VH-VL binders against MKRN2 opposite strand protein (MKRN2OS). Designs and how they scored, part 35

Target 1, 223 residues: MKRN2 opposite strand protein (MKRN2OS), of Homo sapiens (Human) (h3bpm6)
Amino acid sequence: MHCAEAGKALIKFNHCEKYIYSFSVPQCCPLCQQDLGSRKLEDAPVSIANPFTNGHQEKCSFLLRPTQGTFLREYDGRSDLHVGITNTNGVVYNYSAHGVQRDGEGWEESISIPLLQPNMYGMMEQWDKYLEDFSTSGAWLPHRYEDNHHNCYSYALTFINCVLMAEGRQQLDKGEFTEKYVVPRTRLASKFITLYRAIREHGFYVTDCPQQQAQPPEGGGLC
Short names: E, the ipSAE of ESMFold2; O, the ipSAE of OpenDDE; V2, 0.75 times the mean of E and O plus 0.25 times the DockQ between their complexes.

## First folded at step 21 (VH-VL; framework fv_sotevtamab)

Design D3 (from C5 with heavy chain G107A; at its last look DockQ between E and O 0.26; V2 from the best seeds 0.00; counts 0 for: pae E 3.2 > 2)
Fold by ESMFold2, look of step 21:
Structure D3 (fold): chain C 223 residues (1-223), chain A 124 residues (1-124), chain B 112 residues (1-112)
Amino acid sequence: as target 1 above (223 residues)
Amino acid sequence: QVQLVQSGAEVKKPGATVKISCKVSGYTFTDYYMHWVQQAPGKGLEWMGYINPNSGYTKYDPKFQGRVTITADTSTDTAYMELSSLRSEDTAVYYCARGGTYDWYEADNAFDYWGQGTLVTVSS
Amino acid sequence: DIVMTQSPDSLAVSLGERATINCKSSQSVLYSDNNKNYLAWYQQKPGQPPKLLIYWASTRESGVPDRFSGSGSGTDFTLTISSLQAEDVAVYYCQQYYDYWTFGQGTKLEQL
């Protein structure tokens, strides 16, 4: 049976004046073949956390996943993304051409944006009712679905703005929400996907390591 | 640059109403929450409530709920706080204070600019 | 309601000495999603409005001297003045803004 690959962390370490990315410190440097021990590394390895989470363990959150497949296996950076809102039990409410679905599975590899902020925690007690009432309105029937202006994203954002309004917060247009809260996370995810796939295919990924320090030149200057 | 200028001191009888103004300059009035804070003579600070000047939404401390009304006039960049059914223990200096922006993480924030304060004296 | 309790209620410190003021909240004011403590410190001199010194528990407001620092997390916070100056004689308040906006009772700092 298919098993999602979410949750695996990456490491970065220095060797051969390169940053080397892998799932673990290898026995030998993949570039120079020298035996690696903890005493031979210039810097301690740095852990790179997986930006994806199991969305069904997230409460009151905006979730993002590829419409088809998973981020780590199939996402090409250009394919459609699907979004949804979790209730307090990790059920993902999402809108498509089939209407509003209430998914108990399928979001195990998601980008998550928590929606409850300080001074909003009273909303937790009403969240499930508000989300259900919102979702059963006639606005989200299957035949009303339209790719550009009445879709999964507008469903989620409209709900978010209803919550913000109820708490006296400013509503956000699509551009603001996307640029402030979505794009930073998708940029991190995109870089992680690149690293993950390269490591899965080749055992490691390498980038140039900038020189750690530049000494000032001896005092030759123009007068 | 940022200024919050409040109306002058007032003397009131118990049961009366007072309305204090807070005129702002040096920033966009509708981009920040405006808060009101009470300080009784020789005592500490008590938060009363706030307004979102852009939407008119208000939130009040339960201690003052039902007696305080906060409003904003965006044409004059002025916030108002009205306190009704005045009691002698309402004798205090009242401050307006600028709060956070409407960004998710900045909405609940400390008060970086304060008005000069308005003394309200309630006596029989 | 989150209750803020300061200690001591007053203290006297010689010029040039360190002053430490403690603030304890009845509930955590740390928001795990952004890892910020919703805690501020204010200075109030006689006849003046409060002045913001520190927000997010440890971030110094612009124009506040380096001798002022804030520390702590969750429920326990401190304001430290590393070398007291004469102009630092004031009342100091902590404030939480995690759930409503509540202030400590104040700490009067005097020159010993």
Scores: ipSAE 0.328, ipTM 0.688, lowest interface PAE 3.2, mean pLDDT 87
Fold by OpenDDE, look of step 21:
Order: sequence, then structure tokens, then C-alpha cells
Structure D3 (fold): chain C 223 residues (1-223), chain A 124 residues (1-124), chain B 112 residues (1-112)
Amino acid sequence: as target 1 above (223 residues)
Amino acid sequence: QVQLVQSGAEVKKPGATVKISCKVSGYTFTDYYMHWVQQAPGKGLEWMGYINPNSGYTKYDPKFQGRVTITADTSTDTAYMELSSLRSEDTAVYYCARGGTYDWYEADNAFDYWGQGTLVTVSS
Amino acid sequence: DIVMTQSPDSLAVSLGERATINCKSSQSVLYSDNNKNYLAWYQQKPGQPPKLLIYWASTRESGVPDRFSGSGSGTDFTLTISSLQAEDVAVYYCQQYYDYWTFGQGTKLEQL
């Protein structure tokens, strides 16, 4: 059982008029047992990037992880997600009933949303100070924690909005932020998890090729 | 219409300080970073530094570090570039240029609008 | 610092002909998260400030004629003028804005 290490990409290839997903290109097609060695360039395998990253390697980012377990192993799609913000050193600031925590580990399999572009040096240089000053405010004391209104998500979003405000930018509401930045990544993660688990269980996953639908029947021209 | 209007040409002696202004109109001054670019006669473009007018944060190219000071006056929508300890090699046209802004997803950081340039001549 | 190198240093092209200017970065200016190249092209005419032509390697700035196009990714980029006009005689600069802001040395485009 090739334990695909966390972070490995999946492979998609075409054979038997199907898309086949696996951790690696097998020597033989799992469907017809034909050798896959002589492939046409048009049938080149496609890498499907792992959407999960080590959150501690993602500077100045919004992070998502399951509250319990990992995305690839235990996450059932309904479990609560925990949210954090990374500093420039990969420390993850997150808010819970225990107050603001600064995690040096535990976010090794996360969904990440960068909050800085590569050229945003000025903000990067100020980021750790902003995050620390924000996190030490009395607003994020443990006794102020509320599951529905004052939680890990509101902590992260409030910080983001503080940064936006400090930079003279329009703030984002929870809906806007979620729809624009979180949902696309969580959808991708969900698809990946489905493929990953199927491959882990069966060795491969098979889907239909979309191209088979579009040949309209050649209308036999009655001469 | 977006406009960046710079102060007029300057003639300075070596060791002097020059201060160039760049007044903006047609957009919100604090929404964009202001960059300064040096161009020596017949030479290419060299980035000097920028300011976030909203925060006052500045970053300089190491080549100019310690001699350049960029400031912004939000009350007059004017950016300033001060260059001290002038040398003959500082003889150049200096441009202010509008850059990007803070946006981790959509912001472009190319210089879309430029001032007309200010010639600074450093001569003994 | 990312070094930008243009080629050629000068180019003479007849009116109506294609002009091609290359720009190479010492490091990739492709950002993986948004899949954008942090590269711009500028035109500078004598006695004038630079004018933005292309940003994100291939996006034309507003008001820039269709004869200008940018292509490339990672480290290798090209500015193309499909049919040279007399008004296109200028110096052209590439710029990366991935890691600070650095310009190529410029390419002088002349009419034959």
C-alpha cells in the first residue's frame, strides 16, 4: 500500500476511453491490463496538484484545517474547520476558547490562502507587528469566545479587515470573503480528497471521458 | 483624468539636497503606492523607492538608501522625493509613477501613470 | 535582485513589418498562486515619461493599439509589434515587479 505522503500530486491519464486517476502511472492499465509504456504525447499523464500545504511554510496566509484529524484521513466534509493566520515565520495565530494561540506545529496539512503578493514587502515587514498587536488586544480574550459570533473565523477575518482598513482598502464581510477566497479552495480540496481516498482504497479511480457525448450521428445523406 | 504633475527642473551643487514634488489628481491619492524612478541621460530606468501614502510606509532601493527620503502629504495629494548628498552621477530625470495597492488577489503593481519628469542637474 | 536583460539592444524595422523584443529575467516572475507573470512593458519616446503598454506579461493597457502584444512566462518574455508604425519609434523597457521593481536596459526601436 503506497502511503502517498501528504503533499504528493495525483496523476490523471487516459486509457480505455476513461480517465484514470492514480498516485503514479502504473505499468499496466488497471482496467484492461495493457502496457502503458508506449503512450502517445496526446495521452500524456496530467498531474493534479495537492491542494494541501504545510501551513507553517505559508507566510502571511489564511489557513484552514480540520478541528480534528486531517483532510485526507478523517475529515468527513461536515466537521468543523479551524482557522488561523500565519506570520512571516510560519507561526499560526488562531483563536479558540483558550484565547489566541501561536502554533509552531499542527498545521502541516492545511488549505492556504496567501494574504500578500510576492512584491508586498512593506506589508510583509509590518505583518508580524500587526498580527501581534491585533492578537494581544482585549477583544480576543478567552472569556469573549463565542462559537457563533466570536470565533476562529471572526478572528482571522477581523485581522484581515484591520489590514485592509489600515491600507485604506474596502473591508470584506464574511460572505464575500468566504465566497471569493475560501469556497474555491475548499471545493478543490473536496475533489482532491474524493480522488485521494478512492485511489487509496482501490489503487485507482475511474471517470468517464467528457468527449464521448459530442459526436452527433453522421446524418447519412440520402443520395 | 489621472494626472501626476512634478515640480520644475533643478540645478544643484554637489553635496546639496534636492526635493521634488509630485502632485496627483483624478484619483484617490491614498489608494495607490507612489514610486520614484531615476533615469540618467541616455540611460535606463532605475527604481528608487516607493511610499504608501495611506500609512506613510516607505521602501528604498539599497543604492539610494540613506540619501533618499520619500514623503506624502495627503492634505495636498502630493508626494515628495528628497535626495541628499548630490553627486554628478545624480544628474538625471526623476519620475514619480503610480503603482499598485494592497490587494493580495487582484492588484497590479505596474506603473500605469507617470509624472512628466523632473530634470536635476548636479554641477560644480 | 532580479536582473532583467533585453535583446536586442537596438532594432531597426521597416514600416509595416514585425518588431520583436525579448526580455529575460534572472528568476521566474510567475506567481504560482494566481498564475500571473509580474512583468510589464513600457514605451518611452524622447523627452517623455515611460508609457505602460503591457502588464501581467500579456494584458494590454487601455488605449494601447492591438498591434502591441506581450507573450511569455516564467523567465522569457516577448513584446511584439505586428506592424510597425512611425509613431512606434521609441525605447522599450521590460519591468519585473515580482521582487521589487527592476527594468531591462531598454531596446531602441528605429525605423529603417
Scores: ipSAE 0.661, ipTM 0.859, lowest interface PAE 0.9, mean pLDDT 92
ESMFold2 (binder alone), look of step 21: mean pLDDT 92; pTM 0.941

Design D4 (from C5 with heavy chain D108E; at its last look DockQ between E and O 0.35; V2 from the best seeds 0.45)
Fold by ESMFold2, look of step 21:
Structure D4 (fold): chain C 223 residues (1-223), chain A 124 residues (1-124), chain B 112 residues (1-112)
Amino acid sequence: as target 1 above (223 residues)
Amino acid sequence: QVQLVQSGAEVKKPGATVKISCKVSGYTFTDYYMHWVQQAPGKGLEWMGYINPNSGYTKYDPKFQGRVTITADTSTDTAYMELSSLRSEDTAVYYCARGGTYDWYEGENAFDYWGQGTLVTVSS
Amino acid sequence: DIVMTQSPDSLAVSLGERATINCKSSQSVLYSDNNKNYLAWYQQKPGQPPKLLIYWASTRESGVPDRFSGSGSGTDFTLTISSLQAEDVAVYYCQQYYDYWTFGQGTKLEQL
């Protein structure tokens, strides 16, 4: 059985000089059909963590989801992503052309970046009040929405920077936050989506083993 | 080449105030938190508080809150710690120590450079 | 509120022998998101400020001899000096920097 739910992991194992990805160790190697008891693999299978989580179970976090559909089923890698911030109860505050919404559902398959770091946990007690006060200001009315400069991302980042200022931390510009914290996670997600879809469609996915992309020159003679 | 140089030893009476300086060189003063640590004679180390010298933001250990004031002068690259209402148990060596950077995700770190210490003696 | 407890309070070790100092925290100092332990070790010689030896539980500070190593995770941590030198006679402190900054009570290391 295959599962589309967030939180499911997949495995990688090494056989036939390839990395093979699947949801579980199969009975037989899909490349050579050799029987694969758990003790017949040279190296133990490695679990590949699912980069997606249920955002409604995340506190004080920056969330990303596709604007339409879900990452695993529909996301094409080119469509816009929507972002939001969770309160301490998993309610997702997000800004769109409809103003600030407070979602109790719809973020069950999200990329999550925790916003409270070590030595910031005192902020948790005030988080819900700060987020609500920020969100009810006149800056985030529906008619002020603008795709490039006053959107879901700028809403979330402006709130993050208010928190960082209150905690005596460095403020982040959009480029810095995106390149340091968002892009690495979306790259992992993109790889996972590719693996997941290939495994769902074919039962497995295969890549070259990094140790086998280069072979040492052979210099030996017959004797 | 990083250096933290503190002001000299002080002798105070109970109820007085002391202000200790910590002048830095060899790095950008406004890029790192500056912490203050108390060490009573024969005792261990106790964190007192810190300042972000760039913004002036401070945080204090609750047991010193209300008696300690930490400031920074960016024109002289000098941090200050002021302890008021001195009592005999405040007799200690006081250290400044450089903390981490302000980076939100990766800024926290151990104290890699320390001042030489300033002995404050409170005679009852 | 994180209390750091070291053991032993004092320790005597012959030159060239191994010294081991334990540090326990009252709650975990491991941050799961970055998988780092917010724990440091300091050496303090008489009349001197503390000197950073180890941070992130196991990372040696630049210029610290390789005979010093740190290990452990979560709540239990160890500083090891593989072969004691005369200059290693000092008091050693562990410190957490996960939530506030608290130090262990110190371990006095002496030459046997």
Scores: ipSAE 0.573, ipTM 0.792, lowest interface PAE 1.7, mean pLDDT 89
Fold by OpenDDE, look of step 21:
Structure D4 (fold): chain C 223 residues (1-223), chain A 124 residues (1-124), chain B 112 residues (1-112)
Amino acid sequence: as target 1 above (223 residues)
Amino acid sequence: QVQLVQSGAEVKKPGATVKISCKVSGYTFTDYYMHWVQQAPGKGLEWMGYINPNSGYTKYDPKFQGRVTITADTSTDTAYMELSSLRSEDTAVYYCARGGTYDWYEGENAFDYWGQGTLVTVSS
Amino acid sequence: DIVMTQSPDSLAVSLGERATINCKSSQSVLYSDNNKNYLAWYQQKPGQPPKLLIYWASTRESGVPDRFSGSGSGTDFTLTISSLQAEDVAVYYCQQYYDYWTFGQGTKLEQL
């Protein structure tokens, strides 16, 4: 059982007129048992990057993780996600009924959204102070926690909007932020999870190649 | 049209302080960082520092740290660069240049608009 | 600090001929997440401020003639003038803005 370590990419390759997904390129095709060693360049395997990262290695980022378990193991697509913001040192600030927490661990398998570009040095230098000052405000006391309105997501979004405002940028509402930045990554994660789990269970996953539909029938030219 | 207009040439003695202004027009002053660049005669370009006019945050190159002060007056859309303890080696043209800003996708960008430059001559 | 090194230091080119200036960074200025090179090219004429020509390694600034092009990725970059014009005589600078801001030493382009 090749326990694909968290963070490993998947492999996609073509054989038997199918797309085959696996943790690694097998010696033989799982469908026809032919040797895969002599591949044409056109049949080169494609790496599918793991969308999950260690959140503690992602500086100044918005992070998502399952409230319980991990994306690859236990997440069922419906479970609640927990949200956090990383400082420059990989500490994850997150808000719950217990108040603002500062996690040095527990976010090893997360979806990350960078909030700063690498050349944003001014903001990066101020980030930790800004995040700490924000987090110590009375707005994020435990007794003010509300599941629907004043929660982990609102904490993170409010911080982001504070940063945007401080920089004279337009703020984002929850819908805009979610649609633009969260949804694309969660979709990718969902696809990856599906592939990952299928491969884990069966050793490989097979899909149809889209190109088979487009050969129009060679119209027999009646000479 | 975007314009950056700097103050006129300065002649200073060693040990003196010079303050150069850069007045902007044609865009929102607070939407872009303002950079300062030094160019000694016949030499290349050296970044000195920048300011975020919106927050007042500044960063300086270590070479100029402790002698340079960059400020912004948002009421007049003017950035300032003050250089103290002037030396002969500080004889140069100084440019203000518009940089980037907080951008979610790209962050900082190249310097797209420049002032005309201010010659500072440091002579005994 | 990322050090930018241009080559050559000076170049003489005939009118209508191609001019090529190289710029090398001591570290990669390619950001993997957005796949952008944080590199710019400037033209400076005597007594004038630098003028932005190219940003993101290959994007021409507005109003810059088509004869100017930027190429490269990571650590190696090139500015090309496809057909030198008399008005192109200037000093050219590369700049990285990936890790703060540093310039190359400049390349003087002269007409033969």
Scores: ipSAE 0.401, ipTM 0.768, lowest interface PAE 1.6, mean pLDDT 92
ESMFold2 (binder alone), look of step 21: mean pLDDT 92; pTM 0.946

Design D5 (from C5 with heavy chain G99S; at its last look DockQ between E and O 0.32; V2 from the best seeds 0.00; counts 0 for: pae E 3.9 > 2)
Fold by ESMFold2, look of step 21:
Structure D5 (fold): chain C 223 residues (1-223), chain A 124 residues (1-124), chain B 112 residues (1-112)
Amino acid sequence: as target 1 above (223 residues)
Amino acid sequence: QVQLVQSGAEVKKPGATVKISCKVSGYTFTDYYMHWVQQAPGKGLEWMGYINPNSGYTKYDPKFQGRVTITADTSTDTAYMELSSLRSEDTAVYYCARSGTYDWYEGDNAFDYWGQGTLVTVSS
Amino acid sequence: DIVMTQSPDSLAVSLGERATINCKSSQSVLYSDNNKNYLAWYQQKPGQPPKLLIYWASTRESGVPDRFSGSGSGTDFTLTISSLQAEDVAVYYCQQYYDYWTFGQGTKLEQL
């Protein structure tokens, strides 16, 4: 049901002194009905990348998804997010009150953060073993789950820090990982969801174009 | 301002060990990686390994693994490279070089400051 | 292990003319997450240590003259000196720092 939507992109083009967002360049401007097929656009259309990806196609990555539903259809921007880590085959390891799950499906619309950095690719050979050994330790049994201090997020971050330690890298603090890597991506995702839903409902979305309406500074009095 | 000052030239016999120092000034020693690079006469540059002076973590090129030891003394802001079981083909200029600090997003960096080089001559 | 191959091995250029040095890596040094190429260029004059010219494939290091520029992406990179000066006679090295730190074999730039 969801599989076709995860890779879809949006475009932005400038016409009628507005920014117009849609899924594709239309034959006619939706505001003035002028034919766009004759190349009457002032600037080339800009592609807006989809921030969501199929998490099962991602190797060695930190994934986020809504705990219930999907981002594009159901997410309200306030409900809980669930996180997990992919192995080299796209299996998503994630910790909940049921212990560590190894999901082969359900993460087809995810935010992805790659965990293998430059100069860490030797880790790929050992990744699946490390992740499995980490996941079968007594620390991640179902009864140890606790909402605030021993949850899906702490499971994922603890594994990330084990990998960083093995590579001689500085450990990540919970606050800085969240602020620097997670929050910016969820903000971008929220903006994309707003655009996507508006275009799906109305066929297009429009915003003002204030930068193109600005006049250059007067030179004689100010230079 | 930033300076990397290496120890003087060495003459060694085959089978000996050499230890070269690289003393830094003008920056915080523990904030940057220190690399070592070999350049044989008339040849190109070859990376040997590095140390993170903050943690003591080291990584070596497999070609030198087992013969090279890189250390750091944070009390004197000095890095060292020790090369053992010297052979005539180890005759080269050895450089220390600093790379910028890494960030999770940026990764590792190129070498922005270099020492003056230390000639090691290995002769019978 | 990423192998870096430079071409040509040596190049003779007249003063004021353009010099072009190529560098090819055996695999991509572009990191898709940050869209950066982990590629640097160094200049080494006789009797001196190498000097960093370019990093991230196209960013000039502070104090490097505008006539030096870097371009390319993925596996193919170019260092260009737009108007050769006498002080530019040197050996030039490319370096990848994507997976370990490996250098090209060097390109000797000579004055015609």
Scores: ipSAE 0.271, ipTM 0.683, lowest interface PAE 3.9, mean pLDDT 87
Fold by OpenDDE, look of step 21:
Structure D5 (fold): chain C 223 residues (1-223), chain A 124 residues (1-124), chain B 112 residues (1-112)
Amino acid sequence: as target 1 above (223 residues)
Amino acid sequence: QVQLVQSGAEVKKPGATVKISCKVSGYTFTDYYMHWVQQAPGKGLEWMGYINPNSGYTKYDPKFQGRVTITADTSTDTAYMELSSLRSEDTAVYYCARSGTYDWYEGDNAFDYWGQGTLVTVSS
Amino acid sequence: DIVMTQSPDSLAVSLGERATINCKSSQSVLYSDNNKNYLAWYQQKPGQPPKLLIYWASTRESGVPDRFSGSGSGTDFTLTISSLQAEDVAVYYCQQYYDYWTFGQGTKLEQL
């Protein structure tokens, strides 16, 4: 049982006119049992990057994780996601009914959205102070927690908007932020989870190659 | 139209302080960083530092650290660069230039608009 | 600090001919998350401020003629003028804005 360690990429390769997904390139095709050693360059395996990262290694980022379990193991696509913001040292600030927490662990399998570009050094230098000052405000006391309106997501988004405002940028509403930055990554994660779980269960996953549809029938020449 | 208009040429003695202004128009002053660039005669461009006019945050190149002060007056849409302890080597044209501010996806921090430059001559 | 090095220091090109200026960064200025190169090119004419020509290594600034193009990635970049015009005589600077802001030493482009 190749326990694909959290963080390993998947491999996609072509054989038997199918796309085959696996944790590694097998010696033999799981469909036809032919040796895969002599591959044409055109059939080179493609790596599918793991969309999950260790959140504690992602500085100044917006993070998502399941409230319970992990994306790869227990997440069913419907369970609640927990949200956090990392400082420059990988501490994850997050808001719950217990108030603002500062986690040094527990976010090892997360979806990350960088909130700073490499050239944003000025903001990076101020980031931890901004995040701490923001988090210690009376707005984020435990008794003010509300599941629908004043929650982990609103905490993170409000912080982001504070940063945007401090930089003279337009604020983002929840819909805009979600659609633009969260949804693309969660979609990718969902696809990866599907592949990962299928491979874990069966050893491989097979899909049809899109190219088979486009050969128009050779028009039979009327002799 | 975006414009950056700098103050006129300055002649200073060694050890003196010069303060140059850069007044902006045609855009929201606080939506862009303001940079200062030094160019000695016949030499290249050297970044000196920048300010976020909105927050007042500044960062300087280590070469100028301790002698340069960049400020912004949002009420007049004017940035300032003050250079103290002037030396003959500080004889140069100084430019203000703007760049984009914080945007983690689309932000461009190239210098898209420049002032006309201010000549500072340091002579005994 | 990222050091920018241009080559050559000076270039003389005939009208209508191609001019090529290279710029090398001491470190990569490619950001993996957005796959953008934090590199700009400027033109400076005598007695004038620099003018932005190219940003993100290959994107032309508005109003810049099509004869100007930027290419490259990571550490190696090139500014190309496909057909030199008389008005293109200037000093050209590359700039990285990946780690603060640093300029190349400049390349003087002259007409032959």
Scores: ipSAE 0.508, ipTM 0.816, lowest interface PAE 1.3, mean pLDDT 92
ESMFold2 (binder alone), look of step 21: mean pLDDT 92; pTM 0.944

